# Designs tried in a protein design chat: VHH binders against Spectrin beta chain, non-erythrocytic 5 (SPTBN5). Part 13

Target 1, 109 residues: Spectrin beta chain, non-erythrocytic 5 (SPTBN5), of Homo sapiens (Human) (q9nrc6r3533to3641)
Amino acid sequence: TPTMEGSLEFKQHLLPGGRQPSSSSWDSCRGNLQGSSLSLFLDERMAAEKVASIALLDLTGARCERLRGRHGRKHTFSLRLTSGAEILFAAPSEEQAESWWRALGSTAA
Below, E stands for the ipSAE of ESMFold2; O stands for the ipSAE of OpenDDE; V2 stands for 0.75 times the mean of E and O plus 0.25 times the DockQ between their complexes.

## First folded at step 10 (VHH; framework vhh_8h5u_2)

Design U1 (from R2 with M34V F103T; at its last look DockQ between E and O 0.39; V2 from the best seeds 0.00; counts 0 for: unsure alone 64.9 < 65)
Fold by ESMFold2, look of step 10:
Structure U1 (fold): chain B 109 residues (1-109), chain A 122 residues (1-122)
Amino acid sequence: as target 1 above (109 residues)
Amino acid sequence: EVQVVESGGGLVQPGGSLRLSCAASGFSLSTSGVSVGWYRQAPGNQHERVAIIVSGGYTNYPDSVKGRFTISRDNAKNTGYLQMNSLKSEDTAVYYCATRGDTSFHAIWDYWGQGTQVTVSS
């Protein structure tokens, strides 16, 4: 099962059911993909200790798409979960965004 | 019905303190994997996260509020709190509470309140 780890920025664009959140902003995390699960840790210490992630996302049935510089960030992609929630991600480089996009798309298929 | 309600906003002088409350109903904050977050927006400014707490008590704050704001929760009351000290005019904003349900695998945040106004002025 593919594993991938790395720094990301994230922003929750839509809530479950496709509703708008009351507030939203970009934040930093360390992503950890294992199997069909994506864990988001708020910093590298939490990721290294494998303690309380802020989110553990089930990617089964999810859709991942490349975005081209939307929402004030470059190297972006989106993850639409089966709940209707949508999370935007930005990677540190285009190469890393491509790698995440391909890994997430393969897992979600 | 799932509901998140903020309270505790108001008018204070610079240097003052306020405690905001985030009362959750219809789900539990005390179970594994639950997060509480506080966001704010002043008119004409971008939204920003000012605090987060997760199960196990881990917290994080941006530099703009670090050392002045403290997030906590009381599991028995199913309520999150934001203690705001040494308030500045720049802290004037609507404050929103966000939560994630214990069984959520389908979002970062599941539920939001309607916001509470904090105004810091003489």
Scores: ipSAE 0.685, ipTM 0.827, lowest interface PAE 1.2, mean pLDDT 85
Fold by OpenDDE, look of step 10:
Structure U1 (fold): chain B 109 residues (1-109), chain A 122 residues (1-122)
Amino acid sequence: as target 1 above (109 residues)
Amino acid sequence: EVQVVESGGGLVQPGGSLRLSCAASGFSLSTSGVSVGWYRQAPGNQHERVAIIVSGGYTNYPDSVKGRFTISRDNAKNTGYLQMNSLKSEDTAVYYCATRGDTSFHAIWDYWGQGTQVTVSS
């Protein structure tokens, strides 16, 4: 079972059904991938305590793509859920972005 | 109709304080899972999240405002607040309130206000 944990930025790109959000920004979070579930937390402390997650994403049927510096961040990838919602992510390094992409890709498959 | 309206901005001297309000209508902040966030945008910059409060009352702040800003909510008044103390010139920006009522993904916002200008200058 693939696992990943680390700091990320995230940005809403599409709402369920492919609708455009009214507004969005790049926000910091802590990502925790466990199997087919990606949890996002506001910070490392909350992630460690597993409290107040800001998202619990089911990756079943999801699609993950590397964005290669699009959307105002260098090390980005996107996650499209079966709901049609799409979230953009940015990692602190290219290496981490690649690791996330691979892990999420294997999980979604 | 859902609406979010900010107020309380203005001109303040460095070291001063302001309290911003975010009045929500068309939905209830008391609804389980509702999150409130405050963002700011200075000229030429992107939006920056300065505070967020999520389920359970947990809050988060970036280092730039931590210890100076406090987010809160009054469910009875259906209003969110941002208490800003020890204001600095670099806090000058338009401040926006954002709300999300979906428990599945907090901090992805359904509604933003029109913003309120905060100017910190001597």
Scores: ipSAE 0.359, ipTM 0.701, lowest interface PAE 1.7, mean pLDDT 87
ESMFold2 (binder alone), look of step 10: mean pLDDT 79; pTM 0.794

Design U2 (from R2 with F103T; at its last look DockQ between E and O 0.56; V2 from the best seeds 0.59)
Fold by OpenDDE, look of step 10:
Structure U2 (fold): chain B 109 residues (1-109), chain A 122 residues (1-122)
Amino acid sequence: as target 1 above (109 residues)
Amino acid sequence: EVQVVESGGGLVQPGGSLRLSCAASGFSLSTSGMSVGWYRQAPGNQHERVAIIVSGGYTNYPDSVKGRFTISRDNAKNTGYLQMNSLKSEDTAVYYCATRGDTSFHAIWDYWGQGTQVTVSS
């Protein structure tokens, strides 16, 4: 079972059903991948305590793609959920982005 | 039909206060992780998250509004709020509300309002 944790930035790109959000920005979070679930937390403390997650994303059937510096951030990748929602992520380094992409791809497959 | 509607925007003088409301209908905020986000976009600027409240009542603010803005929610009214005090001209923007519905596994945000204009000017 793949696991990964680390700092990320995220940006809501599409809402469920593929709808366009009225607004969106790059915001910081702590990501925690456990099995087929990706949890996002406001900070490391909240992630450690596993409280008050920003989101709990079910990766079943999801698709993850590397974006290669698109959308105003380096080291980016996208996560498209079965709901049609799409979330963009940016990692602190290319290596971390690659690790996230591989881990999420493996989980979603 | 699910709707999210912002209200409370308008024209205010510097140093003044406004209270924005985000009324959700068609779903319950209390069943979706208890998260509400307020975002804004000023002319020529990128979108900016100005406040977020998540389950447990934990909040987060950028330095630009910290100490001046306060986010809250009323589960009984299915409404989120943004109290904005000590307003500055640079707070002028369209303010948007984002919230999650009753399906927490499908997105960070499920629904957005159309936005409400806030203008801070003397």
Scores: ipSAE 0.728, ipTM 0.887, lowest interface PAE 0.8, mean pLDDT 91
Fold by ESMFold2, look of step 10:
Structure U2 (fold): chain B 109 residues (1-109), chain A 122 residues (1-122)
Amino acid sequence: as target 1 above (109 residues)
Amino acid sequence: EVQVVESGGGLVQPGGSLRLSCAASGFSLSTSGMSVGWYRQAPGNQHERVAIIVSGGYTNYPDSVKGRFTISRDNAKNTGYLQMNSLKSEDTAVYYCATRGDTSFHAIWDYWGQGTQVTVSS
């Protein structure tokens, strides 16, 4: 049973070590927060089976912060992992962005 | 040190085929293999996802290429492939390869190549 689950848009802003990706744009997913792990699924079959996620992110020591309309989306927050990778998220509403931020904040160390 | 290099781009006529390669080095071998993603950007456009294969072998394609493009990999060589059939002028773009090791839980993608140009024109 997940702590939080729902539709998100995402963009990997930084790679591990703070490096820049060669390709970066917003994409859609279904996020699933369970314990200290966040899974991202790109299509309904991946999401329904809860296997073969595009990413399984360890949130231990991560930082999550609310953003204000930067990077071309509303209702945004960022997740900075201890690797130095940074992923931006956009939720469908401000209420959902707040809910994700609270859930991710309570999960991070 | 991990390196990722794309190859196989070029000029083809509409209806033609190309096979792109994505050679990665510095990844440890595992039973599930590395995840590979192909993305593309036409000049002035946003980047878009073209194909993904995750470490367990599951694949994903957007509708624009489904049935025409096939992603695969050779885990023994840490090399991903994109077979592109029935090419259209709208497929003209720089194609980028992204990789993630199967023991990586700290990013969506770990490494990217520098891109290879595909041009579909008469």
Scores: ipSAE 0.745, ipTM 0.864, lowest interface PAE 0.9, mean pLDDT 86
ESMFold2 (binder alone), look of step 10: mean pLDDT 78; pTM 0.788
ESMFold2, look of step 11: ipSAE 0.731; ipTM 0.858
ESMFold2 (binder alone), look of step 11: mean pLDDT 79; pTM 0.789
OpenDDE, look of step 11: ipSAE 0.454; ipTM 0.765

Design U3 (from R2 with M34V F103Y S104T; at its last look DockQ between E and O 0.38; V2 from the best seeds 0.00; counts 0 for: pae E 2.2 > 2)
Fold by ESMFold2, look of step 10:
Structure U3 (fold): chain B 109 residues (1-109), chain A 122 residues (1-122)
Amino acid sequence: as target 1 above (109 residues)
Amino acid sequence: EVQVVESGGGLVQPGGSLRLSCAASGFSLSTSGVSVGWYRQAPGNQHERVAIIVSGGYTNYPDSVKGRFTISRDNAKNTGYLQMNSLKSEDTAVYYCATRGDYTFHAIWDYWGQGTQVTVSS
């Protein structure tokens, strides 16, 4: 019964403390938002079995902002975590990006 | 002090093999929630993730390396590995190791090495 779930691409833009990673690229996942926790799973099978999360993020105190097609994707938003890390997300459509943005914004507030 | 250091890069003929290492210090790779990833960057190309192993042992690879690269870890040596077989000129790049530290909720990746060069030529 997640608050929101669906396919996403993600890219870690900043590390904790606001440092640049040595490398970064867009990757695919299935996102699952439950309460204030966002799980990222590598694929649909792993999401269904809930065994292969690549990250479990606490959104308490996080900030979610819509982007305007920056970083080479069109349907994008960002999460800034209290650690100073920043993760960029891209949804498959503008409708899905808007839905994610609203769900994450109400959770992170 | 937490640190990851890559090693094992070098020059190799097409069709050859290399094994890259990602040595971790200040935390254990066997700890629940710890993951290892390998990325690469060639001049003029975008960065690419080439392997990930998550705490449950599941691995994932892009099609460009699937079947040729294998990520693993040796908990006794606190080291992650990338076995690279059937190397092609397209695999020439600097390879970077990324890890999450102990199970946290603060980032996708926490620690990065400085990279090791892999060159496939001649």
Scores: ipSAE 0.517, ipTM 0.754, lowest interface PAE 2.2, mean pLDDT 83
Fold by OpenDDE, look of step 10:
Structure U3 (fold): chain B 109 residues (1-109), chain A 122 residues (1-122)
Amino acid sequence: as target 1 above (109 residues)
Amino acid sequence: EVQVVESGGGLVQPGGSLRLSCAASGFSLSTSGVSVGWYRQAPGNQHERVAIIVSGGYTNYPDSVKGRFTISRDNAKNTGYLQMNSLKSEDTAVYYCATRGDYTFHAIWDYWGQGTQVTVSS
């Protein structure tokens, strides 16, 4: 069971069903991967205290793809959920992006 | 119909203060899970989140405005606020209010206002 935690930026790309969001932006967060669940928090403190998560993503059946510098950010990867929703992520470094991609990939498989 | 309307923008000198308001209608900010965010966009730049307050009252700010900006909400007035102190020229931008109704990840934000211009200049 893979685990991963670290700072990320995220951006909504597709809504459930593959619809386009009316507005989106790159927002900072703290990601916490536990098993098949990815939780997003506003910052490290809130993640540590496990309060006020802004998202709890079920990775069952999800697909993760490396984007490698698309959508206005470097070190990016995408997460497509079974719902059809797709979230873009950006890591602080290429190494971290690779780690996240591998961790999420193994979890979704 | 849901509507979000910003106000309070204007011209201010460096070091000055402004208080932006975000009036929501068609839904209640007191609803569990509702968050309010403030974003800004300067010419040629992408939207930048400058503040967020989630259900429960937790707030978050980027380092660029931390200690200077304060986000709050008045559920009775169904209004969000952004108190901006010690303003800098770099804070010049159109400021947008955004809201979302829960912590589910269907969308980052459900509703955006049309924005209010903030100009910091001597």
Scores: ipSAE 0.485, ipTM 0.776, lowest interface PAE 1.3, mean pLDDT 89
ESMFold2 (binder alone), look of step 10: mean pLDDT 80; pTM 0.807

Design U4 (from R2 with S28T L29F M34V F103T; at its last look DockQ between E and O 0.44; V2 from the best seeds 0.00; counts 0 for: unsure alone 63.4 < 65)
Fold by ESMFold2, look of step 10:
Structure U4 (fold): chain B 109 residues (1-109), chain A 122 residues (1-122)
Amino acid sequence: as target 1 above (109 residues)
Amino acid sequence: EVQVVESGGGLVQPGGSLRLSCAASGFTFSTSGVSVGWYRQAPGNQHERVAIIVSGGYTNYPDSVKGRFTISRDNAKNTGYLQMNSLKSEDTAVYYCATRGDTSFHAIWDYWGQGTQVTVSS
């Protein structure tokens, strides 16, 4: 049973080492947090079968911060990995954004 | 040093085809595989995802290109491909390749190319 799962939008803001991507856009996914790992799936079917994640992220040492919605989305938070990569997320509601922020913060230690 | 280079862009008539290549150096694909993604930006538009292939060969496409574009990967050649068929004027854009290395659990994408222009015009 995952610690948390739900619909998210995501956008990679920074690459490892703090480098900028050549292209960046918001995409939809289903997030699945289990242990210190966050998996992102492009649709519900793939998430339910736990196959073909687009990313499997190690959250050890990561930092999670709530954002104002200045990145073109509401209910946002950021996840900064120890690599220097930064991924922005948007949840469907403020309540869900707070839940994700709390769950990710407690896991990232 | 890791380098990602797109090629295969050009000018093509509507209904035509192009094959883009995404050559990587400084790391290797593997059986668990790097992910390859193709994104594009047309003048006056936001960037958009065009295709993704991940470990195990799963692919995903937005409705705008589904059935016309095919992403693939050749691990032995460290190269990803985007076959674009039945091209339309709205496919005109700069196309960017993204990769994630097989040792990366710390990003969605690790490296990007600089883009290749595709122009679909009569």
Scores: ipSAE 0.723, ipTM 0.854, lowest interface PAE 1.0, mean pLDDT 86
Fold by OpenDDE, look of step 10:
Structure U4 (fold): chain B 109 residues (1-109), chain A 122 residues (1-122)
Amino acid sequence: as target 1 above (109 residues)
Amino acid sequence: EVQVVESGGGLVQPGGSLRLSCAASGFTFSTSGVSVGWYRQAPGNQHERVAIIVSGGYTNYPDSVKGRFTISRDNAKNTGYLQMNSLKSEDTAVYYCATRGDTSFHAIWDYWGQGTQVTVSS
């Protein structure tokens, strides 16, 4: 089972049901992938202590797509959940974005 | 109907302070374990999150405002706050409050206010 941890930016794209959010921004977080669950934390300290997670995303049935050069960030990828919610992510490097995309893809499959 | 209304904005000199309020109606902070976020948008810029407080009371700030801004909430009053000290001209923006009652996904906000203008100028 693949695991990943690292810094990411994330942005709301679609709400559950595929609705458009009224507003959104690129915000920083710490991502932690364990099995079919992706946890987002406000920072590295909170991730290490496993407290105050921003989101607990179930990747079962989810779809991941690389979004190179889109949405005002480099090294981006999207995560569409079965709920219809979609979150955009940006990694610090192309290499990290590729690693995240592969890891998330393998767990979602 | 759920509403979120910001107040407390205005004109202030550099180095001054403002306290923004975010009053919510139609739902209760005390029973929802709400998260509160403050965002700002200057003309020509994207929204920027300047503060967030989650259910456990943990807070986060970007480096641009860390040490100067403080987010808090009063569940009894269904109100979130943003204390802004040592204000700078670059803090000039429309400030928005966002809230969510779901503790499982703070990144998706349920409700937004109409915004309040903050202008920092000598």
Scores: ipSAE 0.418, ipTM 0.746, lowest interface PAE 1.8, mean pLDDT 88
ESMFold2 (binder alone), look of step 10: mean pLDDT 78; pTM 0.782

Design U5 (from R2 with M34V V54T F103T; at its last look DockQ between E and O 0.70; V2 from the best seeds 0.00; counts 0 for: pae O 2.1 > 2)
Fold by OpenDDE, look of step 10:
Structure U5 (fold): chain B 109 residues (1-109), chain A 122 residues (1-122)
Amino acid sequence: as target 1 above (109 residues)
Amino acid sequence: EVQVVESGGGLVQPGGSLRLSCAASGFSLSTSGVSVGWYRQAPGNQHERVAIITSGGYTNYPDSVKGRFTISRDNAKNTGYLQMNSLKSEDTAVYYCATRGDTSFHAIWDYWGQGTQVTVSS
């Protein structure tokens, strides 16, 4: 079972059904991938304590794509869920972005 | 119909205080997993998250407002709040409230308000 954890920025791109959000911004979080679930936390402490996640994304049937610096951030990738929701992510480095992309890809498959 | 409406903005002098309200309708803030966030956008800038409070009451602030801003929620009133103290000119912006309207895990925010202008000037 693939696992991944690290700092990320995230941005809501599409809401369920493919609707555009009224607004969005790049926000910092701590991502924690466990199996087919990606949890986002406000900070490392909350992630460590596994409390107050701001999102729990089911990756079943999801699609993950590398964005290669699109949307005003480097080292980006997108996650499209079966609901039609899409969330953009930015990693601190290209290496980490690649690791996330591979991990998420394997999980979604 | 789901709606989020901000209020409480206005003109204030530096060092002053304002309290913003975020009234939600069409869904309940007491719903499990619902978070409330406050964002601001100054002219020419991107949206900046200034506060967030989770359903469990955990809060987070950027260094730019930490110690000056306090986010809270009243689930009974279905309202979120942002207490802003020691306001600075750089706090001038349109302030938006963001919420999740259900227990869906497919989105970070579902709804944003129309925003309320906050102007800090002497």
Scores: ipSAE 0.331, ipTM 0.678, lowest interface PAE 2.1, mean pLDDT 88
Fold by ESMFold2, look of step 10:
Order: sequence, then structure tokens, then C-alpha cells
Structure U5 (fold): chain B 109 residues (1-109), chain A 122 residues (1-122)
Amino acid sequence: as target 1 above (109 residues)
Amino acid sequence: EVQVVESGGGLVQPGGSLRLSCAASGFSLSTSGVSVGWYRQAPGNQHERVAIITSGGYTNYPDSVKGRFTISRDNAKNTGYLQMNSLKSEDTAVYYCATRGDTSFHAIWDYWGQGTQVTVSS
């Protein structure tokens, strides 16, 4: 049973090692937080099959911060992984962004 | 050295077709968990994801290209592809490929090419 699940938009801001991607855009996903692992699915078929998520992220040691009104979205937060990669997320509402931030903060170590 | 390199861009008339290639070096696309994505940057600094394919063959496209673009991969050649049909002037952009690493748990995308230009004009 996931700790947290719901719709998100995401945008990869930094690559591992802190390098800039050649292209980056907001895209939609369904996020599924289980323990310290965050899975991103682009649609219901990927989520239902649970075999081929577009990303499976290890949140051990990650840092999660609330962001407000940046990068053309509201209700945002960032997730910095120990690799140096940084992913921005946007939730559909402030309440959901707060819920994600709390859930991610409590699982990162 | 780990890298991905795009090729196959060019000038094409509306209604035409192109196939882009994304050649991977220094890692294997056949490894479990490796996804390939294609993004584009249109004039005016817009960026857009146009296709994703997972290692298991699941694909996803935004509505703007569904039915016209097809992503695929040939793991034996260590290369991803984007077949673009029925091209329109709005498809004019630099196209970038992106991949996840062999066992990536540290990013959505690990490696990016430098891009290939596609220009759709009469």
C-alpha cells in the first residue's frame, strides 16, 4: 500500500552530478511513494502493470523543499537526490503539495 | 565515455517524413530499466516531450504527435529511433534524445544528446 499516491507534474532541473539537461519540460505523471522509493508513471497502463515505470527514484538521503510560484507553476516542491539530480514537482493544489512535501520529507534520510 | 548522439535531422516539406536516430555509447539500452525519450525545443525557447519508450516496450506520446510519431528501439544496435510522419511546420525544432542509465534510481534522465535540427518548411 503506497504511503502517498496522486497526480503530479514533474520537470527534471538537474542531472546527476548537477549537470544541466539539454532539454527539460513539465510533464504529467502519477506518483507512487512506497517507503523510500518514488515511482513515476506516465499513464494508467504503466501504473496498472507496475513493471515499466518511467522512473523509480531512491529517496534515501534526498532533500525535499517547498517552492512557490517558480518555473511557471504553482504548488511546487523540489526533490534533490544524493546523486546531485534535482526534480521539480507541481501538485494540483496547495493542500496536495503540502501533503507530498510532508510525505517525502518524512521518508528521506 | 558515456554519451548519446542524435542524427537524421534535416529540411523536409510539410507532409514529409524523417527518422531520427539516437545512438548510445558506453552503456547498453538492453539493460533493465533503461528508457529512451525524445524531446524538442521549438523556436521561442519552448521544450516539449514528444515520446517515451520503456525497456519493456511501453510507449507514450502527447496528443500533439499521437498517430504521427513512433518511438522505437533496436537494442542489438544500441539505438533508439523516432519515426516522424505527416510533418507540419509546428514540428520545426531541435530534437534531443534522453536515456536513463543502466540501473538508474538517481534521476529521471541520465544522458542527453546535443540535438539534431528538424525544419519543416515549403
Scores: ipSAE 0.567, ipTM 0.781, lowest interface PAE 1.6, mean pLDDT 84
ESMFold2 (binder alone), look of step 10: mean pLDDT 80; pTM 0.806

Design U6 (from R2 with M34V; at its last look DockQ between E and O 0.56; V2 from the best seeds 0.00; counts 0 for: pae O 3.4 > 2, SAP .672 > .668)
Fold by OpenDDE, look of step 10:
Parts: structure tokens; C-alpha cells; sequence
Structure U6 (fold): chain B 109 residues (1-109), chain A 122 residues (1-122)
């Protein structure tokens, strides 16, 4: 069971069913991958206290794709859930993006 | 129908203050898991989150506005607020309110308002 934690930016790309969100932006967060669940927190303190998560994503059956140089951010990757919802992520470095992609990919498989 | 409407924007001098309101309808801000966020967009720039308040009352601000902006909510009025003090010219932008209902596995923000213009100029 892979684990991963670190700073990320995230952006809603598709709503459940593949609908387009009315509006979205890149937001900063702290990601915490545990098993087949990815939790997003506003900051490291909230992540450490495990309070006020802004999202809990079930990775079961999810698909991950590296998106190099797209959507106005470097070091990006996408997460498509079985619901049809898709969330874009941006890591602080190429190395971290690769690590996240691998971790999420292995978990979703 | 769910709707979010911003108000309170306007022209203010540097160092001045404004208080933005975000009136929500069709859902309750008091519902567990509901978050309120304020974003701004200056011409040519992307949206920037300037404040967020999540369920439980936790707040978060970027360094650019920390200590100057304060987000709050009034559940009785079903309204979110953004108190902006010590305004700078760099704060000039259209300010948007975003709300999210219950925490979900799929969505980050559900509803955005039409925005309210804030102009800081001498």
C-alpha cells in the first residue's frame, strides 16, 4: 500500500458524469495518499491534525495521466475517478509529479 | 435553484477598507461540510484564492492578504463575508465567492457568483 504526502495545486476539471464546472482555479493544498484514498487539506497544519479536509477522493478504478506542460502549470497530472469527475494536479517539481503519478497509478490499479 | 451573489465591491483609496458579502440561496451554509471561498481575478491573471473558511471554522489565507483580509460567515443570514483592510492597488480585481456543499469524493467547488469589482486607487 503506497503512501504519499506533499504540497500540490489542484483544479477541478470535470464534474461527475463528465460535466464541465462553471468555474475553477488552481488552489494550493496538502495531499495525503493512504491506500486507495487521497485526502486534500488546506495546509500542512490541517493535514497533520487531519481536520478540515477539502476533499476525499476514492481512487478505486481511477485513472492517472501525466500532463506535462498543460493547463497553465508545469509538472501536472490528472486523476479521473469512476464517477467521471476529473481533477488536475500540479506538483512543485517534475520529480514530485512523477512520484505522485506512480503512487496514484499503483493505488488505482 | 442554487445561487451565490456577491456584493460590496467598489472604489476605495489605498489603505481603505471594504466588506464583501456573499449571499447564498437554495442551500444552507450551516450544513455540515459546507465551505466558502473568496477568489479574485485581475485582468490578465488567473483566479487567486484569497480566503477560505471550511466546516469547523478553520480559515486559510495566502501570504498576499494574510493579516489584512478576514473571511467569516453568518449562518443565520446564509451569507459569507470578506473583510478587507489596508487595501493596496494590487488588490484591484473582480472578487468571486465560491461555495461547496457537503464534502464529496468528486467536487471541489459547486457554485460561483458573478463577481464584484474592487478597485483600489488614489
Amino acid sequence: as target 1 above (109 residues)
Amino acid sequence: EVQVVESGGGLVQPGGSLRLSCAASGFSLSTSGVSVGWYRQAPGNQHERVAIIVSGGYTNYPDSVKGRFTISRDNAKNTGYLQMNSLKSEDTAVYYCATRGDFSFHAIWDYWGQGTQVTVSS
Scores: ipSAE 0.125, ipTM 0.527, lowest interface PAE 3.4, mean pLDDT 85
Fold by ESMFold2, look of step 10:
Structure U6 (fold): chain B 109 residues (1-109), chain A 122 residues (1-122)
Amino acid sequence: as target 1 above (109 residues)
Amino acid sequence: EVQVVESGGGLVQPGGSLRLSCAASGFSLSTSGVSVGWYRQAPGNQHERVAIIVSGGYTNYPDSVKGRFTISRDNAKNTGYLQMNSLKSEDTAVYYCATRGDFSFHAIWDYWGQGTQVTVSS
């Protein structure tokens, strides 16, 4: 079973190399953390069937930070990957954001 | 060098159709793990994702365009497409294409185009 899973919104803030994207908006997904890998799926059904992955992210060496509502959402945290890419996440509640932050911080260490 | 270039924008009447293209150079759209997304922004508005196609060929659309827009890709031409039907004035925006690189495990999107203007007006 996954270490953590749940509904998230995400927004890619920086591209690899720290470059700015041409466009960026919050989008919805179902997140699934297993081992050092975070999978983002289009929705809960696709996550349950293990298909339709938006991304499979390697968290080795990643850094995770609570954002306390920056970027137009309240329950947020960021994930900075070794590539220099940075992805912002928003959870449905502060409790879930804290749970994600702890799970991601433990995995990224 | 790696490039992603949008084309196919223009002026169209309400109810009309356009097909946007997202031509990739320096990497292959056909490889495992490559995804394509289309985003848009009207002046003064928030950016919005209007289509995504992921591994396995699955797609997703927001309600604002569902049933009217179709995302696809043509591996032989190394090009993604957005077919836009039944266009409305609220579809007026700059449209941006985003792509993942080959076996990308360190980003959601790797490459972006510079945008193409779509204007829906009589």
Scores: ipSAE 0.711, ipTM 0.847, lowest interface PAE 1.2, mean pLDDT 86
ESMFold2 (binder alone), look of step 10: mean pLDDT 79; pTM 0.797

